# VH-VL binders against GCN5-related N-acetyltransferase 10, chloroplastic (GNAT10): the designs that were tried, part 16

Target 1, 215 residues: GCN5-related N-acetyltransferase 10, chloroplastic (GNAT10), of Arabidopsis thaliana (Mouse-ear cress) (q9c7g6)
Amino acid sequence: CASTESLTSLTQNNAAEIELKYLVSQHGWDVRRLNRDDEDEIRRVSLVQAEAFHIPLALFDDFFFMFFQAEVLSALLYKLKNSPPDRYACLVAEQTSETETLSSSSVVGVVDVTAQTESSVLRYFPGVEEYLYVSGLAVSKSQRRKKMASTLLKACDVLCYLWGFKLLALRAYEDDAAARNLYSNAGYSVVETDPLWTSTWIGRKRRVLMSKRFS
Short names: E, the ipSAE of ESMFold2; O, the ipSAE of OpenDDE; V2, 0.75 times the mean of E and O plus 0.25 times the DockQ between their complexes.

## First folded at step 10 (VH-VL; framework fv_trastuzumab)

Design m1 (from f3 with light chain A34N; at its last look DockQ between E and O 0.63; V2 from the best seeds 0.74)
Fold by ESMFold2, look of step 10:
Structure m1 (fold): chain C 215 residues (1-215), chain A 119 residues (1-119), chain B 107 residues (1-107)
Amino acid sequence: as target 1 above (215 residues)
Amino acid sequence: EVQLVESGGGLVQPGGSLRLSCAASGFTFSDYYIHWVRQAPGKGLEWVAYISSSGSYTYYADSVKGRFTISADTSKNTAYLQMNSLRAEDTAVYYCAREWDLPEAFDIWGQGTLVTVSS
Amino acid sequence: DIQMTQSPSSLSASVGDRVTITCRASQSISSYLNWYQQKPGKAPKLLIYAASSLQSGVPSRFSGSRSGTDFTLTISSLQPEDFATYYCQQSWSTPYTFGQGTKVEIK
């Protein structure tokens, strides 16, 4: 049965966990966690992700896009169901509405944040046992230069503070100067990689590890 | 070549109105945010307001909210600050400055225009 | 609102000296801290963005660093043209806010 003690415990747990509905609200964007109980929102988010990362094909593209979207949706559902709430978040950006009841704004930006312990990252940070990994930043071309990317990245910083991590990490393609500049302008630094260990790779695109340290 | 030029400053009595202009040249105006920052004589810098050049979003400091209105005319590459119900404390040099999404910094500033609110 | 506290309010130094100006944020602002130089009668000029990134055309004697909520602007060897007032400014959240300024006097 529900009791006053249960409500008191929930209130104290929420205060200790510091869970805000909107992690960042500025520049006309609201950034929050994906509502895991809203099946329609989950499908909308998977569509935004699929559209942002889909490479169109000349033939049968609609068919292949459907398969890609299904894979994106499946991966999202897996993370939502199998991750503790303080170790994974899918963050969504939506346009601020004048009436915030029911909020009908469409999702126009997405980023994933996942707690990780990969040695490929940790070897560069002695004394750090785990970090938050930023991935899947998707912002439509029509919304670029409108502070959506900065607002999503600030929300990642907020989660880093709230969850008590001291390191954010991500990877960008070595030849993607625009992405590297975006992250550098957000305070990420290129972590030195060992060119010797990539010398056996033939013709594959390489990524650079970038990180942002919080004291 | 990249420039911002303010105009429209002057002397005005308390309760009066002025409109400042910030004319832009040498860059794609619609890609940036335009900010107003003011500096009272002998004092530091104070942020006032900003607008996206498309006019889709505006934000104001509490000290001016409800009295000042920022707008933009993309066809003229110009932002405006309409200042109403002026007070003595609004006396300052008013700068306009541009900002892009990232880095969030003011990389180009105008020369400033003086607004004096007295008697 | 985020309060930015600069120190010192003013300083006097000789050409060639190392000058350090500090700025403390009232809360975590990540790396969203900029430094500006303003000479008398002129508009501010961006020196450093994202806490430590040097703006194009700014001499390499200027540098910025962060430790938690404490930010530092360093001029490694002061030059006569560095006489100015320096401001920090946070861009973490609106309203953006400035420190009160540090006036650097030469000689």
Scores: ipSAE 0.688, ipTM 0.851, lowest interface PAE 1.4, mean pLDDT 83
Fold by OpenDDE, look of step 10:
Structure m1 (fold): chain C 215 residues (1-215), chain A 119 residues (1-119), chain B 107 residues (1-107)
Amino acid sequence: as target 1 above (215 residues)
Amino acid sequence: EVQLVESGGGLVQPGGSLRLSCAASGFTFSDYYIHWVRQAPGKGLEWVAYISSSGSYTYYADSVKGRFTISADTSKNTAYLQMNSLRAEDTAVYYCAREWDLPEAFDIWGQGTLVTVSS
Amino acid sequence: DIQMTQSPSSLSASVGDRVTITCRASQSISSYLNWYQQKPGKAPKLLIYAASSLQSGVPSRFSGSRSGTDFTLTISSLQPEDFATYYCQQSWSTPYTFGQGTKVEIK
């Protein structure tokens, strides 16, 4: 009597891929989720992020950039593959089709949003069990000062609401006053600054934890 | 000193046209969005329109859509509001204001120019 | 369009009083709310941006707070120069919209 072990079909709750709808459409920008099935788009996104966060080095800059881009791409692919759709989104901004100045690149801005449960963050927010972590905000140089960053951050707020989160958090470098001001102006407040001893490690820049709470 | 100065207001008959100017000094329009906001006599503030830093994107309130046109001349550091088919309800002090990328607030205002639409 | 409901429409207060003005948005606007002061015959002046950030040069007696879609402007101790009309404004989406205004008058 061979006991037929009922393979409990793991009903992969196909979290319905939130249809490729624009989360925000304003100021000539449309923000949506990255298409996970579009390899070219994924590559474009990785390039935008790599360009934004790459620190030019005088020697072999092209070579280092290529490696950095490859790392960014690899990380993005990993997140897209291993994260549930309702817990990770790469948001991309593109120019609205009605806008006359067609930028050569369809993707001109990027931001990552990841659901997290880090106790080091949650300790500051009693009663909150999870938060959305905002990272990798990148805007093409040619599209700066056109409310792109604002539109992307608004899209993060929309996603926070849609997913039922009550808290957004991010980290900015302490020495990056422009970034800190940007987030502050977007309604983020400083929660914590990395201890001074963390700066003694050659190569680690101090970060500031910032948050935006939704009641 | 950073300032905005509106001009071009006046008395006009219903159905008439008027062109307002907003001249900037102490800063360049290319870094800011320029807005028009109006205030009817004894009433609150009403947003009218804006033009993007590049001048390539514009948006209008429904109340003025199809009648008003916002534009900018970067060489003159001046924004304009062409108002056509004016109505009595368009009577107001018209302010121009600048907006930075973030915090998306109007930090600098002109003193306004009065537009009166009357028969 | 997003409606901004501001209250009260007017209030009377004395110098030294704590004054509170409220603005409610018809939908979520996150922190994209600004407060302006307008004196008679003058252009509006920015007081608070991003719901709670004090504009440079504005006295510290002014403060802004947010609870959901409810926003509050507080003057901790009213000064003679604070008698004016105050407006909230959302910058979440176009068209931008203002509250109806609150006139603060001397008692």
Scores: ipSAE 0.867, ipTM 0.930, lowest interface PAE 0.6, mean pLDDT 90
ESMFold2 (binder alone), look of step 10: mean pLDDT 91; pTM 0.942

Design m2 (from f3 with light chain S28Y; at its last look DockQ between E and O 0.40; V2 from the best seeds 0.63)
Fold by ESMFold2, look of step 10:
Structure m2 (fold): chain C 215 residues (1-215), chain A 119 residues (1-119), chain B 107 residues (1-107)
Amino acid sequence: as target 1 above (215 residues)
Amino acid sequence: EVQLVESGGGLVQPGGSLRLSCAASGFTFSDYYIHWVRQAPGKGLEWVAYISSSGSYTYYADSVKGRFTISADTSKNTAYLQMNSLRAEDTAVYYCAREWDLPEAFDIWGQGTLVTVSS
Amino acid sequence: DIQMTQSPSSLSASVGDRVTITCRASQYISSYLAWYQQKPGKAPKLLIYAASSLQSGVPSRFSGSRSGTDFTLTISSLQPEDFATYYCQQSWSTPYTFGQGTKVEIK
């Protein structure tokens, strides 16, 4: 497993029956599926997700972070247990092993992909019945701008291809120019920007729906 | 205003060494990756190597691995290609080019510097 | 390594012609394909990235498209300044690789 097989070979061999160790190996990063049987890895992934998306509070933040992380962990465990293997994946990025002694459990980046049929997306794509939704892209701060996010996004493209979907979709906050540029440069296009009045409360962040098509 | 300028090309005998420089100006050097791409006379383009501007990551084409070393000096906004054990097949115009993290394409190129390997 | 096969190797065309250049990847590369223009004695210039996105400052007569592993550069109405050699380049997998080039000549 010191090398990555080509996607063309995998599709010729019926990808549903072929296991991949790593979906993408580039730039010193290996991207693979989360190991379902490694409870320590699952907890590490939930911490990476929780740290990336937690909004710090002025008081009692440690308590609320523990509560938030527990919710993230519970949601991850539910998806892993209850989703078919070709309709959900949690992808993890780790440093490429030089020695081939063993797989590292030092997860430093994550992203989820989920097969969905939400009408809020499909209304813009006549003839499309299902799509893959990319969510929860999180990269540790010490590893930013080292092509980890781009390698994770390429792995999403690999799963889209292998699972036979023709549409990838995601949402980014309008005020996150770095994320919007990352996705735009990866071939995603803006489909819709939320209007300000879609929130019942002042302060709801606006999001853009972005998509990438393969037909 | 945004520029890459190569230097250090010349004539060298087989087995010799040469060091190319790629001087950057007009942009934030630390935000980009620097690549070397070469073009033999009358031939197409061939990718050679890249380095992050911080110097933390490098990657080489198999045709040059073990013989060429790419490096960067962020204090001088300059990347280097040290070419050792040169062969006649290394004769080419060598370009440096910059790349942002995605779209993984080269938006700025230098003018190129000619390296000739012959006896 | 991913092989990029361009066709044709050369073509002759007149000002105003519609020109189409094709590039085929030896495997899946998603949309990670760029097109460059190179004039004699000059460095390449980026035209298209991400298969179909037009680089800033490039005229809108240039466009790119993707169908599976087949990629197309189209010049809708050839201009005198468009006589050059064109290269495709994949960035899906290292090492990045280029097509062998297509020379567009004046008839």
Scores: ipSAE 0.657, ipTM 0.830, lowest interface PAE 1.4, mean pLDDT 83
Fold by OpenDDE, look of step 10:
Structure m2 (fold): chain C 215 residues (1-215), chain A 119 residues (1-119), chain B 107 residues (1-107)
Amino acid sequence: as target 1 above (215 residues)
Amino acid sequence: EVQLVESGGGLVQPGGSLRLSCAASGFTFSDYYIHWVRQAPGKGLEWVAYISSSGSYTYYADSVKGRFTISADTSKNTAYLQMNSLRAEDTAVYYCAREWDLPEAFDIWGQGTLVTVSS
Amino acid sequence: DIQMTQSPSSLSASVGDRVTITCRASQYISSYLAWYQQKPGKAPKLLIYAASSLQSGVPSRFSGSRSGTDFTLTISSLQPEDFATYYCQQSWSTPYTFGQGTKVEIK
């Protein structure tokens, strides 16, 4: 007698689509949600993310990059299609139109925010039932050191506040001191570091779980 | 040693102009946002303006907008504050400070330069 | 503009005392708050950033905390060199704004 565990209907909590055009406008950057209906924008976002996280290989780099980009794009499309609007957002940064150097309104920064309920994270936060996971922070190389990352992270904080979450979490590579410092300076604290044995796996870098709690 | 040094302060009449300089040593301006903060005698701190690392973006407090201009010369590793149409309420010690991308706090300050606007 | 309401404006304390200074933001500013110490005739010195992170070289007796829009600077045991004026500053949005300051005086 195979007990058909009733897939409890994910009650589509109609969380009102926060129709905010921009979550943050600061330092010459405007941060907004990715337009889910703009295929070109989605492709641009996937490219920015792919460029940021791609590890150049000496041989066949172009080929590998293309595949990686396709994978990033596929993942992004999947999230956009299958995630409720109040549970997922891809945030994009663009130059403010009033900025004298009007280069074409191109996406120059990206970050993903996803609602999660992973017990491995929540165990550190008694009384918290869910958290927003920040991932895929990418800034174009040409636009570094212009507070874009800060602006994107602020937008995550805004979204956290608007959606009523009490916890932001992210993972940074242990060997990426710059990223860890960025997040630390943004108010994130180290919660946990991956066990040492995870580094023995060829290709897996140790990550550090960091969190920002809101009371 | 990492330091900022302000200069150019002095006595000026109302309606006059003054140009302050902020010279950096031990670091490169292009890596930081540079801010001006002022403090009237016996009063608190007031943010005035900043210039981006690239020098392409500036922002001003409403109290100085249209009168003050912040600029930077990366070749000289120096930031400037051109102050026009000065008023008595602009009397203050003017500090320059640096800010990295994060923590968006001012970790290095100059010693300040006094600007006195008086008839 | 975001207003930072700092309290108290002044306090008298003795060496060894626990001192607490509070800033309240007029709106949500996340953790984008810094604390500065200023001595007479000197530039401000950064103590705390990101609401609770201790600046390098600052003694551990200084600490920052956040509860909503309320921020607190605590000196666990006041030292002679800690008699100064303290300021909070928000960097959540432009224009950046400071609290009114708290003068810590010797009792």
Scores: ipSAE 0.769, ipTM 0.880, lowest interface PAE 0.8, mean pLDDT 89
ESMFold2 (binder alone), look of step 10: mean pLDDT 92; pTM 0.943

Design m3 (from f3 with heavy chain Y59S; at its last fold request DockQ between E and O 0.55; V2 from the best seeds 0.00; counts 0 for: pae E 2.1 > 2)
Fold by OpenDDE, look of step 10:
Structure m3 (fold): chain C 215 residues (1-215), chain A 119 residues (1-119), chain B 107 residues (1-107)
Amino acid sequence: as target 1 above (215 residues)
Amino acid sequence: EVQLVESGGGLVQPGGSLRLSCAASGFTFSDYYIHWVRQAPGKGLEWVAYISSSGSYTSYADSVKGRFTISADTSKNTAYLQMNSLRAEDTAVYYCAREWDLPEAFDIWGQGTLVTVSS
Amino acid sequence: DIQMTQSPSSLSASVGDRVTITCRASQSISSYLAWYQQKPGKAPKLLIYAASSLQSGVPSRFSGSRSGTDFTLTISSLQPEDFATYYCQQSWSTPYTFGQGTKVEIK
C-alpha cells in the first residue's frame, strides 16, 4: 500500500516544476505560470491587469483605480487559493534575459486560464465535457505591438494541450473590434453573440463568445 | 500604395559580402515585423530572418546564423540584410515581407532581388 | 524545428475541378498556418491565414481547414488564373518553415 502521502507529494512537486517552466519562449518573451508563493509578483500582476482594464474617470481617478486594483488583487488571490493547479493558471509574460532593455518590471503581460463546465457554452460542442476559459488578457502599454498578446495566447494553447483540454473559449465585447480581431487572428471563431435585449440593461455591454477547438 | 522593394542583389564570389535593402512605402516599419525569405532557383521557400517592430529583437535560421545580420532604419523606413561569408547554397531570390502581430502571416511581399554566389 | 510535409508535390487538374492540397505539421502548431500562392517569376501571395481565414481580396473559392496537425487548402472550382505553386507555412515557432510546395498544372 504505497501511502497516499507519497502520491500527493509527487503531484505537488510536479505541479511546482510545471509552474517554473516556460510554456512559450519566443519573440523576446517568456511565458510561465504565476508563482503562487510570490506575493510581490501577484501584486505586480494585479497592477498590470488593473491598468489594462481600468476605465479612467476624470474625477477621483486615483481613488477609483486603487479600489479597482484591490478588487483585481482580491479576485486573483481567491482564484489562486481556491482553484486546483490543473484547473487554473495565471500566465505571465516576462522579457527574456538576453534582451537588452530589461524594464524594471519583470511582468509585462498577463492572461488567466480557468477550467469551466458551463452548459451555455458546452451546448455548442457536443461530446465536450469541459473547456478552458481565457480571460483577463493584459499587456503593458509600453510593450504593445511586440507580439506579446500572440505569445500569451500561444501559451494558452500549450496549456490546453498539457492539461488535455480540447476547447478554449473566451468572451470579447462586441464593440471591441480590436479584441475580436485579435482573437480571430489567433484562430478563435465566433460561436454566439449575446442577445440584443441584454444591451438594454444599463451598463452591460454585449459580448461575443468565441472558441478554438483542438481535434 | 503599400509596397516593399528589395535591392542590392547581384553576383558575388564565395566568401564575399552583399547588403540587401528592403524599402517600405505606404506603411511604417514600426508597426510590423520584417522578414527575409529566400528561394533558390527552382526550389521552395526558405525563411531566413526577421526583425521586430522596434528593431530590438532579431531571429535567424540556423543556415545563416553568424553570417547574416538583419537590421532596420526606421528613419528611412528600410530594412537591411547584411550577408557575409556567402556560399553557393545562398544563391536565391531574396524576398522581404511584412508580418503583423496577428495574423502571423506575410501579407505583403517585395518582388525579390537575385543573389548569385559563384566562382 | 517544425517540419511541414506538403502533399502532393504536383497535380494536374482541369478548369472547374475541385483541388485539395494538404500540409501536415510534425507537431502541434495550433492554428498558426498560412497558405500562399506563387506564380512563376512572382512573389508569393497570401491566401489564407490562421488556418482558415481568407485574406482580403482572395476569391471565396479558396478555403482552409484544420484537423489537429493536418491542414487543407481547397479550391472549390479551379480557374485559369489558379494554376500556380502553393505553399503552407507555420508561424507557431521559429524558425518559420514552409511546406515543399504543390504545383497545380493544367491537365
Scores: ipSAE 0.865, ipTM 0.930, lowest interface PAE 0.6, mean pLDDT 90
Fold by ESMFold2, look of step 10:
Structure m3 (fold): chain C 215 residues (1-215), chain A 119 residues (1-119), chain B 107 residues (1-107)
Amino acid sequence: as target 1 above (215 residues)
Amino acid sequence: EVQLVESGGGLVQPGGSLRLSCAASGFTFSDYYIHWVRQAPGKGLEWVAYISSSGSYTSYADSVKGRFTISADTSKNTAYLQMNSLRAEDTAVYYCAREWDLPEAFDIWGQGTLVTVSS
Amino acid sequence: DIQMTQSPSSLSASVGDRVTITCRASQSISSYLAWYQQKPGKAPKLLIYAASSLQSGVPSRFSGSRSGTDFTLTISSLQPEDFATYYCQQSWSTPYTFGQGTKVEIK
């Protein structure tokens, strides 16, 4: 075996080699981490997230959308400033440049990955001390059914391997069959469903906890 | 009924060309990826190429890269495999197969078309 | 390229036996693995996707599992119609690759 200094050097070299630009490149999509030094990209990502999760209203919807987008942007900026680099990533999907001659936007899909230790999840996984939580998966409407979501989920798997986690977890609404099927086809399985009374108390929609285990 | 039907196989000389067709019926072609998978006589399965539903992205196995071209005509719900510079080792039954929106599995296969490359 | 190694290359078993086929990936492929059955003269038929999900219309005696890079197809009670060659296939990245196949013969 090597000395302590040799082991430390090997560990540092492995960490540097893990800092890859593209986590996944396939099906015409490149997935990488959000460039936190690019303010235009941060704004575009917040728009993709806002468009995906905004609940349209019949009156004054443009005003409410602007408010919602501002909140999404603020939350993204907070996470970028306050999260350790190996415990949070905003992953972005962009079209591979060689397959298109023109593009008015490079970022068309996003997902957040955050290290968490919540007991509401860990109680189901003896021996697991922390997990990666997948949230905010958003794909531009024009890019659905073009394998972007599956490519983003593979990038989450790559981060799980690179960061040394054993467990990925996420939540989907019980009545969102498309999302649940997407995650099931990506190897996630249901762990629990929210109690009925909590969904009434917090908005009438039940969620399912889904997980994907690595070993 | 969901079907894939291959056609265009036959006997061809080494160095020759052949075009295979994969006609889809019973599903919306633009929602899926179409793959070609081949099987040499008495051998296992080998993935050859695929094309995205829009026709904008293609990928090829190294063994056929530069010689084969996959294309699609979405108005006819048909994918094509143009095979050039054929070699004896390209002799196989060629299947077209449908892949789901996720790259998980090939859920629908055609019956296959035989390509024989021989003098 | 990701190499998929199947074992055994062939096996013989009696009707009613529990049969296990193993496929090992040369690197991590997460859960992106499918199992196919192919009978002589026919196209392959999808049995299992996402390592463990049973395709619609496939008998429940078929199941799949994963442990690391090792994947297993199990037939809990072999039937005469299960005589076939079985292939695994990874869909983690292109080029998609198949195992070399496992021929199952009924004694």
Scores: ipSAE 0.626, ipTM 0.817, lowest interface PAE 1.7, mean pLDDT 83
ESMFold2 (binder alone), look of step 10: mean pLDDT 92; pTM 0.943
ESMFold2, fold request of step 15: ipSAE 0.567, 0.506, 0.491; ipTM 0.793, 0.775, 0.765
ESMFold2 (binder alone), fold request of step 15: mean pLDDT 91, 92, 91; pTM 0.939, 0.942, 0.941
OpenDDE, fold request of step 15: ipSAE 0.838, 0.830, 0.844; ipTM 0.917, 0.906, 0.919

